# VHH binders against NADH-ubiquinone oxidoreductase 24 kDa subunit homolog C11E3.12, mitochondrial: the designs that were tried, part 23

Target 1, 162 residues: NADH-ubiquinone oxidoreductase 24 kDa subunit homolog C11E3.12, mitochondrial, of Schizosaccharomyces pombe (o13691)
Amino acid sequence: MKPIRFFKPENLQLAKAILARYPLRFQSAALVPLLDLAQRQHGTWIPPTAMYEIASLAGVSIDYVHSLILAYPNDFFWRPKKPRVRICNSWMCQQAAEEQGNSNWDSQCRSVATKYGFDVENTGCLGNCFQGPAMWINDKIYGVNTKEKLVDIMEALTQKKN
Short names: E, the ipSAE of ESMFold2; O, the ipSAE of OpenDDE; V2, 0.75 times the mean of E and O plus 0.25 times the DockQ between their complexes.

## First folded at step 20 (VHH; framework vhh_8cml_1)

Design l3 (from j6 with L50I; at its last look DockQ between E and O 0.63; V2 from the best seeds 0.72)
Fold by OpenDDE, look of step 20:
Structure l3 (fold): chain B 162 residues (1-162), chain A 122 residues (1-122)
Amino acid sequence: as target 1 above (162 residues)
Amino acid sequence: EVQLVESGGGLVQPGGSLRLSCAASGFTFSDYAMGWFRQAPGQEREFVAIITWSGGSTDYEDSAKGRFTISRDNAKNTVYLQMNSLKPEDTGVYFCAASWGLWYDSRGYNYWGQGTQVTVSS
């Protein structure tokens, strides 16, 4: 079988770098940022060729990739014009926020991110509970447990124009 | 023409060591993760080890952990499997395989070698 190629060479490198952030047996956790990368390359939605290559790269079934896309209907069918902060809505991340003394965490994050021009949304489980509360910002998943950390991330992204 | 050619197999006593090599040609070696599989008589082909594109990460089946080491030299288009403390149950045909991605399932691999026989017997 010949591999399916969708990513441009530079994006393929980025994809592999993304995969490197996760254990080899848990590459499924890398699918969200991979899909985001594909979406950014295409400009709007994620084409089937991208889905197949992502599945191939991550060592998962194409059906799994499809199911994941369907689980995030507000994320992968179009690319918003504004950068977004996506807060994990899993009970694990929410509980983590509370345990860390961050009551009204979503509101706090919205207040901070809005000042930097980001749109804030809730998303499904990002599969990164070990660093919870997890946030999907641009092409990366972050563990953010303080407003200060969020500010640092926002400032860094704004400065780099990314 | 895509080719994967295994070498280094043979007969060894229990507790012995072998180093398998797999020479690749006909494709961009560094674009593929490399894996080793093995097939014992009457058994299904099973995953042994995987190494990522750059060699930055490796993983093994449980039975191979601590005894086997997978490595690669992209400049030589070669992947290796160092096998130490060999056991009779390690006997089988060992296959080198190339994958565009990171698969533990044999179905995810694009290219295969013909295999090299490894026999561990007293």
Scores: ipSAE 0.809, ipTM 0.932, lowest interface PAE 0.5, mean pLDDT 89
Fold by ESMFold2, look of step 20:
Structure l3 (fold): chain B 162 residues (1-162), chain A 122 residues (1-122)
Amino acid sequence: as target 1 above (162 residues)
Amino acid sequence: EVQLVESGGGLVQPGGSLRLSCAASGFTFSDYAMGWFRQAPGQEREFVAIITWSGGSTDYEDSAKGRFTISRDNAKNTVYLQMNSLKPEDTGVYFCAASWGLWYDSRGYNYWGQGTQVTVSS
């Protein structure tokens, strides 16, 4: 029967070139680069069709590919990664929010972020407390002192996916 | 329709040589790795040799090392197995197989030929 296909033609050739760098009986060493290539092609995560084609190309079981993804959870994702915000809960940021009249700042930020589909956590000091309450949104640190600024940031980040 | 057609089998004395050919059609030959397997009556198919998509790497089962050479010609859609210093233990039906990837296990192969008989009789 025909093989399951995921890689676009250019990336299939790259995948085979990656495999060619490893001895035939040690093709499992190529799995990390192959998983990275598949995740980059798909966006932010690795779909089942990619897992099957990688297993086929490398001559390994699908169970082995799945186990490798689970062993590197900070690098490889098997579902779309939900965006997140980490709100600084240091005393300095809490004081800065209170001085600006924003009591319950954590709750207000959670309400806004949750409406835009972000997972919300707390974090320690981010070193940006002098510019107002700090938060880490995806991969950047922001000083956010108003609810309106937070909404603006989240609308911009949500619309970047379209 | 995918076809893999083996040829070049026959009856040979111990110590002799045979060259097997496998002509492929119905698929993009250069996209597939190729392997040779053999099967004696009442036994499972045994891995013999594998060659990568471009022909850049090969590997063999232990008893074939130094005696057999797998090669491919992607312009002719053909894979070959040169078999030298043949022994009675090499007797069996030889199958050409195509795989999307680099498999030693027969279960990893997508397409199979019907086989060619090789008999080494003393």
Scores: ipSAE 0.681, ipTM 0.873, lowest interface PAE 1.0, mean pLDDT 86
ESMFold2 (binder alone), look of step 20: mean pLDDT 84; pTM 0.839

Design l4 (from j6 with S54E; at its last fold request DockQ between E and O 0.54; V2 from the best seeds 0.71)
Fold by OpenDDE, fold request of step 21:
Structure l4 (fold): chain B 162 residues (1-162), chain A 122 residues (1-122)
Amino acid sequence: as target 1 above (162 residues)
Amino acid sequence: EVQLVESGGGLVQPGGSLRLSCAASGFTFSDYAMGWFRQAPGQEREFVALITWEGGSTDYEDSAKGRFTISRDNAKNTVYLQMNSLKPEDTGVYFCAASWGLWYDSRGYNYWGQGTQVTVSS
């Protein structure tokens, strides 16, 4: 039997676009944005059908997707009232921030994001250490190494809503 | 009914070329990434190549790199495998497969063709 598709056609296209941002042999890096997309479609949590489809799309096991969701209990079990910027707290990303002259990176990010109505939190490794510091914002993971870049991202996201 | 039908296989001498085709039907072709696998006698089925939904990206097994090219025509619901500089070790049954996503493992593919025989021999 064919499993039931979760993503609406338009969201499937978005999912493909998300996957296109990552190397072919590292599609698992797209899981967080895909889960976010699924959560937005559902409105609250992520159904098993979404987990299966995301696993299939990203070329990983369903168990892996499930484990990832469990690793972020405050992210995928409900939809936050406000959009959030999640700053990767991996040691590599932290070091990257320091090496790039961003000793107070979290504070800088909070200052910027607050202006645009975002909450700022720290999260575990986002799998983008080589582009660090990594940030999870909406359906994308960004490599952000300057405050100005963060501003640009926030501006772009705000404009899309209008 | 879902169908994948391979064609273009045959006997060729070392250094020769073949172009395999796989015609798909019974599902939304553009919603599937496509792959080619092969199975040599007495061997397990192995990954050869894959192509993304719109053909934007491709990948290959190491042995196929530089010799094989995977492509697709979504208007024709067809995926292709151009095989150049063929070697005896390329001999086997070649299978076309469809997947929701990008898999290098055969277990990730939803649909399979019956296969087409490729024989490289002097």
Scores: ipSAE 0.821, ipTM 0.929, lowest interface PAE 0.5, mean pLDDT 89
Fold by ESMFold2, look of step 20:
Structure l4 (fold): chain B 162 residues (1-162), chain A 122 residues (1-122)
Amino acid sequence: as target 1 above (162 residues)
Amino acid sequence: EVQLVESGGGLVQPGGSLRLSCAASGFTFSDYAMGWFRQAPGQEREFVALITWEGGSTDYEDSAKGRFTISRDNAKNTVYLQMNSLKPEDTGVYFCAASWGLWYDSRGYNYWGQGTQVTVSS
């Protein structure tokens, strides 16, 4: 049976170099660095194909790899997290939107963000009110005062064009 | 077509030596770790030796340690097992095997040869 492949060629060589740091009878000690490498290659989480290749390379059961991921829930993720937008609904941001002619700005932002697949929430003041209506997109605060700017941000974050 | 072809088996007296070879084709040899397994009639395949992808590390079953040497030549797509100080207990069919990873368990090996007979008796 042909092995399951996940790692790009350069990362496969790094994975083998990681394994070489450990005695042949203790290759399970390499699993944490291997999982880190796989997550970095995939972006934000570790897909099943990576888990299978790591188990194969290290000579351990797939169940052991799964258990290790679950033991480090703050470091290793086995599913993608849906991106999130938190829209400031403070009085200052509402007033700024009104002064810019956007009396239903919250609704407009929710519509755009939802179309791009973001979870949408409200939040209090973010400290960015002087740059126009504020929102927290994933882990960054933005002053966003036009629909076009919001669309540009969403397209850049998702590589999705509408 | 993936092929692993063992050679070098035969009949030898206790205390003698044999050198097994395994020629590989149909896959990128240097990407795989290699192992040797032994099977006596009515027994399951038993681990004998393994060698890492580039040959930097080796390991052996307990009774083979100090007597057997696994090696590989990635330029010739060949893995070897030098067997010295042979004992009747070493008798069996010896299989060459290739694995994506570092497995002692035969179930972790992707490709297998057909085997070569080694018989150690007076």
Scores: ipSAE 0.736, ipTM 0.892, lowest interface PAE 0.8, mean pLDDT 87
ESMFold2 (binder alone), look of step 20: mean pLDDT 84; pTM 0.850
OpenDDE, look of step 20: ipSAE 0.765; ipTM 0.909
ESMFold2, fold request of step 21: ipSAE 0.691, 0.686, 0.704; ipTM 0.871, 0.872, 0.879
ESMFold2 (binder alone), fold request of step 21: mean pLDDT 85, 84, 84; pTM 0.852, 0.847, 0.847
OpenDDE, fold request of step 21: ipSAE 0.805, 0.807; ipTM 0.930, 0.930

Design l5 (from l2 with Y104W; at its last look DockQ between E and O 0.62; V2 from the best seeds 0.00; counts 0 for: banned pattern WW H103)
Fold by ESMFold2, look of step 20:
Structure l5 (fold): chain B 162 residues (1-162), chain A 122 residues (1-122)
Amino acid sequence: as target 1 above (162 residues)
Amino acid sequence: EVQLVESGGGLVQPGGSLRLSCAASGFTFSDYAMGWFRQAPGQEREFVALITWSGGSTDYEDSAKGRFTISRDNAKNTVYLQMNSLKPEDTGVYFCAASWGLWWDSSGYNYWGQGTQVTVSS
């Protein structure tokens, strides 16, 4: 019976390295790092195939893996989450948008991001406003000063054509 | 086609030694943890030993500790079980098995050999 596969080759090696840091018979202590790795590979959540491979690698039941995900509901998700854009509203980013002729930049960004299915929030300066205007897209920082650049980033992240 | 082929079984007197080998083919050997199990007549298949993917760690059932040594050679796609100080209760069919992960029971193993008979008797 062929094993269920989820991890990309590089992440499979990382998963085995994580397991090797724990004594045999106590490898269940590695489950939290393994779940984090799986969620990071998949995006925003942990699919069933990842749960099965983690259970197989760690020698635990699939039910135990699922229960652990439910025990950490603020960290691990077993269904897709709506992705998020956080728009910097610091003075430096507002000034950068004004200098580019985009005095209503917040509204333009919200319109585009909502069209791609993102939740839109505001955030304060996180030290990247000089590449501005700055924003967090799925908690990665981007300097974005045109609607076209934002669309390009959104399409790359969602694999969708607008 | 996945194959696991055990060899090295036989008849031995109590206190004797045997070295089992298991040759693997049809899969990427180094990606799998390996185990040995034994089955006595009328009994369930029981865990004997396991070795991690790289061979960096091993574990044994209680009665095998200090007497048996599991090892692997990933260049030769082979896992071994050196059995010393054999006792009549070690008698059974010994199976080589491959698992994607770390399992101490048979349910976690993906591939199985056909087994080799080990008989410890005077």
Scores: ipSAE 0.705, ipTM 0.882, lowest interface PAE 1.0, mean pLDDT 86
Fold by OpenDDE, look of step 20:
Structure l5 (fold): chain B 162 residues (1-162), chain A 122 residues (1-122)
Amino acid sequence: as target 1 above (162 residues)
Amino acid sequence: EVQLVESGGGLVQPGGSLRLSCAASGFTFSDYAMGWFRQAPGQEREFVALITWSGGSTDYEDSAKGRFTISRDNAKNTVYLQMNSLKPEDTGVYFCAASWGLWWDSSGYNYWGQGTQVTVSS
């Protein structure tokens, strides 16, 4: 069985680095950022070759990868030009926000991120409930429980462009 | 030509140690995670250990934990399996395998060695 190659060498390294962020036996949790990386390389959607390579790298079935893409219909079929903040819409993350004293968390995040030129959207479960509320920003999933932390992330990302 | 060549197997008494080596050629070694599998007589091939591309992480089957250590030297295109405190039930043919990704299932591995016999007997 010959491996499928979609990622450029530099992106392959990034993909492996992404996988390294997760426990060895829970590599499926890395699929969302891997798909994001593939989407960024392609520019718009995720081609089948990318799906196969991601499946191969993460040790999951191609059907699982495909099913995951379908579970996020607003995320992987097109790539917006503006950077996005994607807030996990799972009940666990929403509950976490509330318990942490963050009423109207989505509105708060939108207010902050918009000032930095980001679009704010809701997404499906990001599999990061233990650090909830979870947010998917560019190529990384964050645990964000304060506006201050979000500001720090936004500042860091904007400075990196300079 | 892709080649994985195992060595270091043999006969050892219970409680003894062996160090298996697997020399790889014909492909970019660092692009592959490496694993060891074993097959006892009359049994299915089973997972023993895996090591990530850079060697940063490892995993083992439950029976191997604490006794076996997988390591790799990417400069030498070689993966190793240090086996300590060997038991009769460890007897079998040990296979080195290369995978593009991280798999515990043999079906996820792209290349295989011919295997080396390990016999643990008093």
Scores: ipSAE 0.612, ipTM 0.838, lowest interface PAE 0.8, mean pLDDT 89
ESMFold2 (binder alone), look of step 20: mean pLDDT 83; pTM 0.835

